# Designs tried in a protein design chat: miniprotein binders against ABC transporter G family member 3 (ABCG3). Part 2

Target 1, 243 residues: ABC transporter G family member 3 (ABCG3), of Arabidopsis thaliana (Mouse-ear cress) (q9zuu9r114to356)
Amino acid sequence: IAWKDLTVTMKGKRKYSDKVVKSSNGYAFPGTMTVIMGPAKSGKSTLLRALAGRLPPSAKMYGEVFVNGSKSHMPYGSYGFVERETQLIGSLTVREFLYYSALLQLPGFLFQKRSVVEDAIQAMSLSDYANKLIGGHCYMKGLRSGERRRVSIARELVMRPHILFIDEPLYHLDSVSALLMMVTLKKLASMGCTLVFTIYQSSTEVFGLFDRICLLSNGNTLFFGETLACLQHFSNAGFPCPI

## First folded at step 11 (miniprotein; from l1 with E14R)

Design l4
Fold by OpenDDE base, look of step 11:
Structure l4 (fold): chain B 243 residues (1-243), chain A 87 residues (1-87)
Amino acid sequence: as target 1 above (243 residues)
Amino acid sequence: SPEDLQRLARKIIRLTRELFRALLLAKQGDPEEALRKIEDLERKLQELEDEIGKYSPERAKYLQEEVEKLREWLEYIRKLIEELLRE
């Protein structure tokens, strides 16, 4: 995926400028992890949504998004998008939830492949949780936040997307759960899935797992490039890396 | 009793599974039987709502929220089955 001069405007969000993203340029190679990093209101989630074709109707996008060299009309199922907050069905097991999610999303002829659910469970390191209730209520012990987040991602993987967009995969995760998430996602990328996700802040350990970084501030791209180049850029400028 | 609330929670789990099994049945080519199962589930859901309604809103808040979600899923799945019947 690549984007050129990507500008997003959204009425009513900013006091002084409707431009939420300002002339962003970047790319993500197949089977890599590209992170869009930035503080609150930096435009990171808006950029992610723009790349995924998931902007709200009130938004206008300018510039170009390319997938495999062509203008992005990503076919249904070719990409996944994981919201920051996802609704899970607490009364189902992880396996049941993924199975029925596949039933709802896949054409009938593709649903016969039980393998897509088991592949998603394995990909997201959910094997030990496959038969556990998702929960989330006071009467039954549910999954932890990190496990729930992995279930939300696994739900998109049942479609076997080539590109997966994830809005804040580390949101409300502790350091251990965050590291596990990133290791899991890195493995997923190594299997050929292109990952593009947003992060507010990362540890140094998590940071080293990213292949590319898009650093946003107030809708401006402060940096785009390889992770190592980012560290060098800020070190050379005498600024602490805003990581 | 706390045990009664747990019983009701287990009933929600059961009905949820039955609901999605009805959807599976419809997608397997028997939408008519699936619709009959949805009608039976609707009755059972109403009975469950009435039973939950006997508790104070504070004590049953969680069960009420889960039943509301189950109702939403039931209505959604009903529509999907009805669409399959028209194809």
Scores: ipSAE 0.721, ipTM 0.909, lowest interface PAE 0.6, mean pLDDT 88
Fold by OpenDDE base, fold request of step 15:
Structure l4 (fold): chain B 243 residues (1-243), chain A 87 residues (1-87)
Amino acid sequence: as target 1 above (243 residues)
Amino acid sequence: SPEDLQRLARKIIRLTRELFRALLLAKQGDPEEALRKIEDLERKLQELEDEIGKYSPERAKYLQEEVEKLREWLEYIRKLIEELLRE
């Protein structure tokens, strides 16, 4: 995936400028992790949505998005998108939820392969949780936030997307759960899935797992490039890396 | 009693599984029988809602929220089965 001069405007969101993303350029190679990083209101989630073709109707996009060298008409099923907040069915097990999610999303002839559900469970390190109720609150031991988030990602993996967009995969995760998530995603990328996701803040350990970084501030791209080059850029400028 | 609330929670889980099994049946090529199962599930869901309604909203808040979600899924799945019947 690549994007050129990508600008997003959204009415009413900012007092001084409707431009939420300002002329962003970047690319992600197949089987890599590209991170859009930045503070709150930096435009990171808007950029992610623009790349995924998931902008709200109130938004306007300018510039170009390319997938595999072609102007992006991402066909249905070729990409996945995981929202920051996802609705899970508490009354189902992880396996049941993924199975019925596959049933809803896949045509009947593709659904016959139960392997897609088990592959998704394994890919997201959910094997020990496969038979656990997702749960909600008081009466049942439910899944923790990190486990729930991995279930939400596994739901999109049932479609075997070539590109997976994830809005804030580390949102409300502790350091241990965050590291586990990123190691899991790195493994997924190594299997050929292109990952593009947003992060507010990263630990140094998690940061080292990224292949490329798009650093946003107030809709401006401060940096785009390889992770090592990012560290060098800020070190040479005498600024702490805004990670 | 806490045990009664747990019983009701287990009933929600059972009905949820039965609902999605009806969807599976429809996708396997029997949408007519699936729709009959949805109608029976709707009756059972109403009975469950009535039973939950005997508790204070504060005490049964979780169950009420889960039943509301189950009803939303039931209506969604019903619509999908009805669409399959028109194909």
Scores: ipSAE 0.587, ipTM 0.858, lowest interface PAE 0.8, mean pLDDT 88
Fold by ESMFold2, fold request of step 15:
Structure l4 (fold): chain B 243 residues (1-243), chain A 87 residues (1-87)
Amino acid sequence: as target 1 above (243 residues)
Amino acid sequence: SPEDLQRLARKIIRLTRELFRALLLAKQGDPEEALRKIEDLERKLQELEDEIGKYSPERAKYLQEEVEKLREWLEYIRKLIEELLRE
C-alpha cells in the first residue's frame, strides 16, 4: 500500500474545515511492519483509517491511496482492521469465540472454519489459552490484557487478510506484554502479512522491531523511512527521541 | 452470596454456548430444530434474568451486563435462523 499527498479534513465549528492529516506520503511493503507514531491529536488514527478506507462521514480525504499500484478500494476480506478497543464475549473460550466469529463472517464449508481458527490461535501465540475462558470480570475470570489484545487481532486473522491495520496494539499493555505483542506481530509479518499500525510511544527494544516509521505531529509527517534512518534523523537534528 | 453469583455466571456461560450451538445447528441444515432450541433458550434466559433481578444492582452489575449482551445475541441469532427457514 502507498499514499501520496494524502490530506484529511474534518468539519470544524466555523467556516473552514480543520486539516487533521496534512499532505502525508508513505508506503508499506508486503510482509513488513510499518508504524504510524505520534502523540494524541497527531492524526495517526485518522491516517490509519484513511489508508483502510474507514473514515467517518464527517471526514474528507484528498490525495491518493494505492494498493498494488491501483487506486481501488480494498475489497472485503482482503484486509483486517483492529479497533483500539474490541468487544469480546467473556462467556466463551478463545477457541469458541474465534470459531463463532468465523461462522458469522466467513463464507464456505463449515468444517473449513476450524482450520482458520487454529491457524489464528497459533499465529497469535494463543495455543496455551485456546480452551480458557475469555472472561473479563470477577465472576468470569479469564485472560489478562495482553492475551485479550492478541485475541482481538486473532479474530481479524480468521478472514486471512493480506494487510492488517491495527489501532494501538500496545494500548494499556505493560512492558512485558507489549514486547511479546511486538515479537508476535513481527513473526506474523515475516509470514507474509503486511502490518500497518499506530503507536503512541515505545521502548528502545520495541522500537528496534519496526521496519518503517511514519512520525506524525499536529497532522504533519515529520519523518517517514526505515527505523535506522529515523534514529539518524533525530540524532542529526538534535530533537528528542520520540520513544 | 458470592457462591450464588458464581453459580449464575456458570448459567450465563452455559446458555451462551447453547445459543451458539443452535446457530451452528441451523447452519448445518436444521434451522427448524435450531429454532426450537432458541425457544427453550428464551425460557431459560427469562428465568435467569428474573433470578439476577432479585439481587441489588451493585452486587449483580457484571452479571446483569452479561445477560443484557446475551439477550441481544439471542435476538440477533433468532432472526438469522428465521431467515434461513425462509430459504
Scores: ipSAE 0.539, ipTM 0.843, lowest interface PAE 1.6, mean pLDDT 79
Fold by ESMFold2, fold request of step 15:
Structure l4 (fold): chain B 243 residues (1-243), chain A 87 residues (1-87)
Amino acid sequence: as target 1 above (243 residues)
Amino acid sequence: SPEDLQRLARKIIRLTRELFRALLLAKQGDPEEALRKIEDLERKLQELEDEIGKYSPERAKYLQEEVEKLREWLEYIRKLIEELLRE
C-alpha cells in the first residue's frame, strides 16, 4: 500500500474546512509493520482511516492511495480494521464470540468457520483463554485488558485479511501487556499479514520492533522511513528523536 | 442481594447463548423455528429487564448495561431472521 500527497479535510458546522492531514506520503511493504506515530491531534487516526477507506462522510480526501501499484480503494473483506475501542460480547466465551462473528460475516460450511476461528485464536496467543468468558465487570469476570485487545484483533483475523489496520493497539495497556501485544503483532506480520497501526508513544523496547515509521505532528509528516533511519535522521539534526 | 445480581448475570449469559443459537438455527435453514425462539426470548428478556429494574441504578448498573446490549442484539438478529423468511 502507498499514499502520495494525501490531504484530508473535515467539514465544520459552518462550512469551514480544516486540514487534518497535510500532503502525507508513505508506503507499507507486504508482511511488515508500519507505524503512524504522533501526539494527540497529529492526524494519525485520520491518516489510518484514509488509507483504509474508512473516512466519515464529513471528511474529504485528496491525493492518491495505491494498493499493489494500482490506484484503488480496498474492498470490504480484503482488509481488517480494528477500532480503538471495539464492542465485545461479555456474555460469550472467546471461542463463541469469534465463531458467531464469523457466522455473521462469512459464507461457508460450519467446519470451515471453526478452522478460521481456531487459526485466529492461535495467531493472537489466545489458546489458553479460548473457553474463558470474555466478561468485563464484577458479575461477569473474564479477560484482562491485554487479552480483550487481542480478542478484538482476532475478530478481524477471521476474515483472513491481507492488510490489518489497527487504531492504537496499545490503548490503555500496561507496559508488560503492551510489549506482549507488539511481539504478537510482529509475529503476525512475519507470517504474511501487512500491519499499519497508530501509536501515541512507545517505550524503547516497543520502538525497536517497528519496521517503518511515519511521524506526524499537526497533520504534517515529519519523517517517513525505516526505524533506524528515523534515529539517524533526528540525531543528524542535532536533537533527540521525538517519540 | 449480591447473590441475586449474580443469578441475574447468569440469566443474561443463558439468554445471549440462546439468541445466537437461534441465529445459527436460522442460517442452517429453519428461520421459522428460529423466529419462534426469538419470540420466546423476547418474553424472557422482558421479565429479566423488569427484575433488574427492581434494584437501584447504582447496584444494577452493569446488569442494566448488559441487558440493553442484549436487547440491541435481539432486535438486530430478529431483523436478520425476518429477512431470511422473506427469501
Scores: ipSAE 0.512, ipTM 0.835, lowest interface PAE 1.7, mean pLDDT 80
Fold by ESMFold2, look of step 11:
Structure l4 (fold): chain B 243 residues (1-243), chain A 87 residues (1-87)
Amino acid sequence: as target 1 above (243 residues)
Amino acid sequence: SPEDLQRLARKIIRLTRELFRALLLAKQGDPEEALRKIEDLERKLQELEDEIGKYSPERAKYLQEEVEKLREWLEYIRKLIEELLRE
């Protein structure tokens, strides 16, 4: 996936400008992790949604998005999009939730002896949790936030996407859960899934796992490139990396 | 009283599983029986909503949220089953 001169406007969004994303350029290679980093209101979620074709009706996109060299919207089932907060069903076990999600989304699921549910469980390291209640509050005790976040991603994996867009995969996770999430996503990428996601902040350990970084501030792309090049860029300019 | 709220949570779990079993039954080729099960679930859900409504919002906050979600799923799945009957 690549984008060129990508600008997104939304009326009344900014005090002196309608531009939320300002002439951004970048790309993500197959099987890699590309992160869009920046503070709140930097435009990172808007850029993510523009790449995925998920902009709200109030937004307008200029510029081009290419997939395999062609400007086109990806077919259903070729990509996944994981919202910052995904609605789970706390009254179901992990396996039940994924099974019924597949039943609702996949034509011929019952007819085909597909293992998409078990594959998603394995991919997100949920095997030990598969028969546990998802839960989410004191009257339905269940998974912790890290496991719940991985279930949210697994739900999208039952569609067998080639590209996965994730809005803040580390949102509200403690440092141990965040590291485990990133290791899991790195493994997923190594198996051929292309990952593009947003992150507000990262530890040095998490930062080292990214393949490419698109650093945003106030709609402007401050840097796009490989992880080591990011560190060198800001060190050479006399500033520490803003991450 | 915490025992009562925990009992109601178990009822929500049971009804949720019954709802998705009805969806499965409809997909397996019996949407008419699935719809009958949905009508029974509607009755049970109404009773559950009424029982939860007897508690203060502070104490029953999470259960009220769960029941609202279950109501939305019931309505969605009922419509899917009705579409299967017409197709």
Scores: ipSAE 0.595, ipTM 0.872, lowest interface PAE 1.1, mean pLDDT 81

Design l4
Fold by OpenDDE base, look of step 12:
Structure l4 (fold): chain B 243 residues (1-243), chain A 87 residues (1-87)
Amino acid sequence: as target 1 above (243 residues)
Amino acid sequence: SPEDLQRLARKIIRLTRELFRALLLAKQGDPEEALRKIEDLERKLQELEDEIGKYSPERAKYLQEEVEKLREWLEYIRKLIEELLRE
């Protein structure tokens, strides 16, 4: 995926400028992890949505998004998008939830449903949780936040997307769960899935797992490039790495 | 009692599983029987809502939220089955 001069405007949200993203350029190679990093209101989630074709109707996008070198809308099923807040069915087990999610999303003839579900469980390190209730209610012990987030990602993996967009995969995760998530996603990328996700802040350990970084501030791209080049850029500029 | 609330929670779990099994049945080529199962589930869901309604909103808040979600899923799945019947 690549984007050129990508500008997003959104009416009514900003006092002085409707531009939420300002002339962003970047790319993500197949089987890599590209992170869009920035503080609150930096435009990171808006940029992610723009790349995924998931902007709200009130938004206008300018510039170009390329998938595999073509100006194309990503066909249904070719990409996944994981929201920051996802609705899970607490009354189902992880396996049941993924199975029925596949049933709802896949055409009947493509429903080699069991294999895609088990692959998604394995990909997201959910094997030990496959038969556990997702939960979320006071009367039943449910999954922890990190496990729930991995289930939400696994739900998109049943479609076997080539590109997966994730809004804030580390949101409300502790350091251990965050590291596990990023190691899991790095493994997923190594299997050929292109990952593009947003992060507010990361540890140095997590930061080292990214292949590329897009650093946003107030809709401006402060940096785009390889992770190592980012570290060098900020070191040379005398700024602490915004990790 | 806390035990009664747990019983109701288990009933929600059971009905949820039955609902999605009806969807599976429809997708397997029997949408008519699936729709009959949805009608039976709707009755059972109403009975469950009536049972939950006997508790204070504070005590049953969670169960109320879960049963509302279950009703939303039931209506969604009903529509999907009805669409399969028109094909």
Scores: ipSAE 0.711, ipTM 0.905, lowest interface PAE 0.6, mean pLDDT 88
Fold by OpenDDE base, fold request of step 15:
Structure l4 (fold): chain B 243 residues (1-243), chain A 87 residues (1-87)
Amino acid sequence: as target 1 above (243 residues)
Amino acid sequence: SPEDLQRLARKIIRLTRELFRALLLAKQGDPEEALRKIEDLERKLQELEDEIGKYSPERAKYLQEEVEKLREWLEYIRKLIEELLRE
């Protein structure tokens, strides 16, 4: 995936400017992890949505998005998108939820039931949770935030997307769960899935797992490039790495 | 009692599973029988809502939210089955 001069405007978001993303340029190679990083209201989630074709109707996009060298009309199923907040069915087990999600999304002839669900469970390190209820209530213990987030990602993996967009995969995760998530996603990328996701902040350990970074501040791209080059850029500029 | 609320929670889990099994049945080529199962589930869901309604909103808040979600899924799946019957 690549994007050129990508500008997004959205009415009412800023007191003085409707431009949420300002002339962003970048690319993600197949089987890599590209992170869009920045503080709250930096435009990171808007950029992610623009790349995924998931902008709200109130937004206008300018510039170009390319997928595999072609102007992006990403067909349904070729990409996945995981929202920051996802609706899970608490009364189902992880396996049941993924199974019925596959049933709803896949044509009947493609619904080779066991393989895609079990592959998604394995890919997201959910094997120990496959038979556990997703939801927790005061009467029954459910999954923790980290497991729930991995289930949300696994749901999109049932479609075997080539590109997966994830809005804030580390949101509300503790440090241990965050590291596990990023290691899991790195493994997924190594299997050929292109990952593009947003992060507010990362530890140094998590940062080292990214292949590329797009650093946003107030809709401006402060940096785009390889992770190592980013570290060098900020070190040389005498700025604390905003990471 | 707390035990009664747990019983109701277990009933929600059971009905949810039955609902999605009806969807599976429809997708397997028996949408007529699936629809009959949905009608039975709707009755059972109403009975469950009535039972939950006997508790204070504060005490039953979680159960009420879960039943509302279950009803939304039931309506959605019903529509999907009805569409399969028209094909």
Scores: ipSAE 0.690, ipTM 0.900, lowest interface PAE 0.6, mean pLDDT 88
Fold by ESMFold2, look of step 12:
Structure l4 (fold): chain B 243 residues (1-243), chain A 87 residues (1-87)
Amino acid sequence: as target 1 above (243 residues)
Amino acid sequence: SPEDLQRLARKIIRLTRELFRALLLAKQGDPEEALRKIEDLERKLQELEDEIGKYSPERAKYLQEEVEKLREWLEYIRKLIEELLRE
């Protein structure tokens, strides 16, 4: 996926539109992890949604998004999008939730061996939790936040997407859960899934796992390139990388 | 009282499973029977909502939220089944 001169404006309640993303350029190679990083209100979620074709009706996009060399009407089932907060069904087990999600989303699912559900469970390291209630409160005890986040991603994996967009995969995770999530996502990318996701901040250990970084501030792309080049760029300027 | 709330949580779990099994039945080619099961679930869910409503909001907050989510799913799935009947 590549984007060129991408600008996004939003209609506010005030009389004029605000530019949320300003002339961004970048790309993600197949089977790699490309991270959109930046503080709150930097435009990172808006950029992610623009790339995925998921902008709200109040938003207008200028510029171009290319997928495999074609301007971007992504084929049905070719990509997944994981929201920052996903509504899971705490009354179901992990396997049940993924099964019924596949039933709702996949035409002809009943005539398949159901391998998409088991593949998603294995890909997100959920095998030990598959028959456990998702839960989420004291009357329905279940998964911790890290496992719940991995279930939300696994739900999108039942569609077998080539490209997976994830809004804040590390949101509200402790450092150990965040590292496990990133190791899991790195392995997923190595198996052929192209990952593009947003993060607010990362530890040095997590940062080293990214293939490419798009650093945003106030809608502007401050840096786009490989992770090592990002470190070298800011070190050469006499300041440590802000990430 | 904690035992009562735990019992109500188990009812939510059972109704949720019944709902999704009705969806499965409709997708397997029997949307008429699935819709009859949905109509029975409507009655059971209303009874459950009423029973949870007898508790203070502080004590039943989590169960009330779960039942509201279940209501939304029931309405969504009922519409899907009705569309299958119209074919």
Scores: ipSAE 0.602, ipTM 0.874, lowest interface PAE 1.1, mean pLDDT 81

## First folded at step 15 (miniprotein; from l4 with R7E L74I)

Design q2
Fold by ESMFold2, look of step 16:
Structure q2 (fold): chain B 243 residues (1-243), chain A 87 residues (1-87)
Amino acid sequence: as target 1 above (243 residues)
Amino acid sequence: SPEDLQELARKIIRLTRELFRALLLAKQGDPEEALRKIEDLERKLQELEDEIGKYSPERAKYLQEEVEKLREWIEYIRKLIEELLRE
């Protein structure tokens, strides 16, 4: 996926700055992790949604998005999008939730192998939790936040997307859970899924796992390139890396 | 009383599984029987909600939220099954 001169404006906020993303350029190679990083209100979620074709009606997009060299819209069902907060069903086990989500989303799922669900479980490191209740409170004890976040991603993997967009995969995770999430996503990318996701902030250890970084501030792309080049870029310019 | 609330939580879990089993039944070609199961499930859920209402709001908060979510799912799936009947 690549984008060129991508600008997104927001409708109706009374002459306030309505350009949320300003002439952004970038790309994500197949089977890699590309992160869009920046503080709150930097435009990172808006850029992610623009790339996925999921902008709200109140937004307009200008510029071009290319998928595999074609000016794009992705075919229906060829990509996944994981919202920042996914509604899980706490009264189901992980396996049950993924199975019934597939029944709801995939026409003809009854004629497909159950391996789609089992592959998603394995890909997100959920094998030890597959028969565990998702839960979420004291009367339905179940998964911790890191495991729940991995379930939300696994739900999208059932569709076997070529590209997966994830809004804040580390949202509200402790440092250990965040590291496990990134290691898990790195493995997922190495198996052929192209990942594009947003991150508000990261630890140094998590930062080292990214393949490519799109750094945003106030809608402006401050840097786009490989992780090592990001560190060298800011070091060579005499500024500390803002990450 | 904590054990009574835990039993009510187990009932919510069972009703949730019954709901999705009804969805599966409908997709396997028997949406009429699936709707009968949904009707029975709605009755069971109302009885469960009444039982949960006997407890203080602080202790029953999570179960009340689960009942509301399950009711939303029941309505959603009932509509899906009704659409299958028209096909």
Scores: ipSAE 0.550, ipTM 0.849, lowest interface PAE 1.5, mean pLDDT 80
Fold by OpenDDE base, look of step 15:
Formats: sequence, C-alpha cells, structure tokens
Structure q2 (fold): chain B 243 residues (1-243), chain A 87 residues (1-87)
Amino acid sequence: as target 1 above (243 residues)
Amino acid sequence: SPEDLQELARKIIRLTRELFRALLLAKQGDPEEALRKIEDLERKLQELEDEIGKYSPERAKYLQEEVEKLREWIEYIRKLIEELLRE
C-alpha cells in the first residue's frame, strides 16, 4: 500500500473544515509492520481510516491511495480493519465466536468451516483460550484485555486479509500483554500479512519490532521511514525520540 | 442467592448458543426451521426476563444488560434469516 499527498478534512462543530491530516506520504510493503505514531489528536486514527477506506461520511479525503500500484478501492475481504473498541459476545467461547463471526461475514459457499477459524486462533496465540468463554462481567469469568484484543484481531483474520489495519492494538494493555501482542503481530507479518496500525506510545522493545514509522503531529508528518532511520533522525536532532 | 444469578447467566449462555445454531441452520438451507427456533428462543428469553425481574435492579443490572444484548442479536439474526427467505 502507498499513499500520496493524503489530506483529510472533517467538518467539526466549527464552520471551517479542519484539516486533520495534512499531505501525508508513505508506504507499507507486503509482510511488514508500518506504525502510525502520534499523540492524541495527531490525526493517526484518521490517517489509518483514510488508508482503510473507513472514514466517516463527515470526512473528505484528498490525495491518492494505491494498493499494489493501482488506485484501489480495496475489495471487500482483501483487507481487515480492527476498531479500537470491538464488541465481543461474552456468552460464546473464543472458538464459537470466531466460527459464528465467520458465518456472518463469509458467503456460505466460502465458509470452509474449521480451517480458517483454527488458523486464526493459532495466528493470534489463542489456542489455550479457544474453549474459554469470552465473558466480560461479574458472573462470567472472562478473558483479560490483551486476550480480548487478540480475539478481536482473530475475527478479522478469518477473512484472510492481505492487509490488516488495527486502530491502537495496545490500547489498555499492560506492558507484558503489549509485548505479546507485538510479537504475535510480527509473526503474522512474517507470514505475509501487511500490518498498518496506530500507536500512541511505544516501549523501546516494542519499537524495535516495527519496520516503518509514520510520525504524526497535529496532522503533519514529522517523519516517515525505517525504524532505524527514525532513531537516527531524532538522536541527531537532539529531540527525545517520541518513543 | 448468588447461585441463582449464576444459573440465570448460564441460561443466557445457552440461549445465545441456540440463537447462533439457528443462524447456522438457516445458512445450511433451512431458514424456516431457523425462524421457528428463534420464536421458541424469544419465548424462553421472555421467561428469563421475568425471572430476572424478580431481583433488584442493582443485583440484576448485569443480567439485564446481557439480556438486552441478546435481544439485539435475536433481532439482527431474525432479519438476516428473513432476508434469506426472500432470496
């Protein structure tokens, strides 16, 4: 995927269209992890949504998004998108939830029942949790936040997307769960899935797993490039790497 | 008792599974039988709501929220099955 001069405007409460993303350029190679980093209100989630074609109707996008070198409306099923907050069904096991999610999303003839679900469970390191209730409240001991987030991602993997967009995969995760998430996603990328996701802040250990970084501030791209080049750029500029 | 509330939660789990089994049945080519199962499920859900209603709103809050979510899923799945019947 590549994007050129990508600008997003949203009609805010104010009469004037606020530019939320300003002329962003970048690319993600197949089987790599590209991270959009930035503080709150930097435009990171808006950029992610723009790349995924998931902007709200109130938003306008300018510029170009290319998938495999073509101006692409990514066909349905070719990409996945994981929201920051996803609704899970607490009364189902992980396996049941993924199975029925596949049933809802896949045409009946494409519903190869067991293999896609088991592959998604394995890909997201959910094997030990496959038969556990998702839960979520007082009377049902449920999954932890990190496990729940991995289930949300596994739901999209049932479609076997070539590109997976994830809005803040580390949101509300502890350091251990965050590291496990990133290792899991790195493995997924190594299997050929292109990952593009947003992060507010990263540990040094997690940062080293990224292939490319798009650093946003107030809608501006401060940096785009390889992770190593980012570290060098900020070290040379005397700015603490906003890691 | 706390045990009684846990049993009600187990009923919600069972009904949820029955709902998605009905969806599977519809997708397997029997949407009519699937709708009959949904009607039976709605009856059981009403009975469950009546049982939950015997508890204080504070104690039943979670169960009430889960029942409401289940109701939303029933409505959604019913519509999907009805669409399959029109095709």
Scores: ipSAE 0.686, ipTM 0.898, lowest interface PAE 0.6, mean pLDDT 88

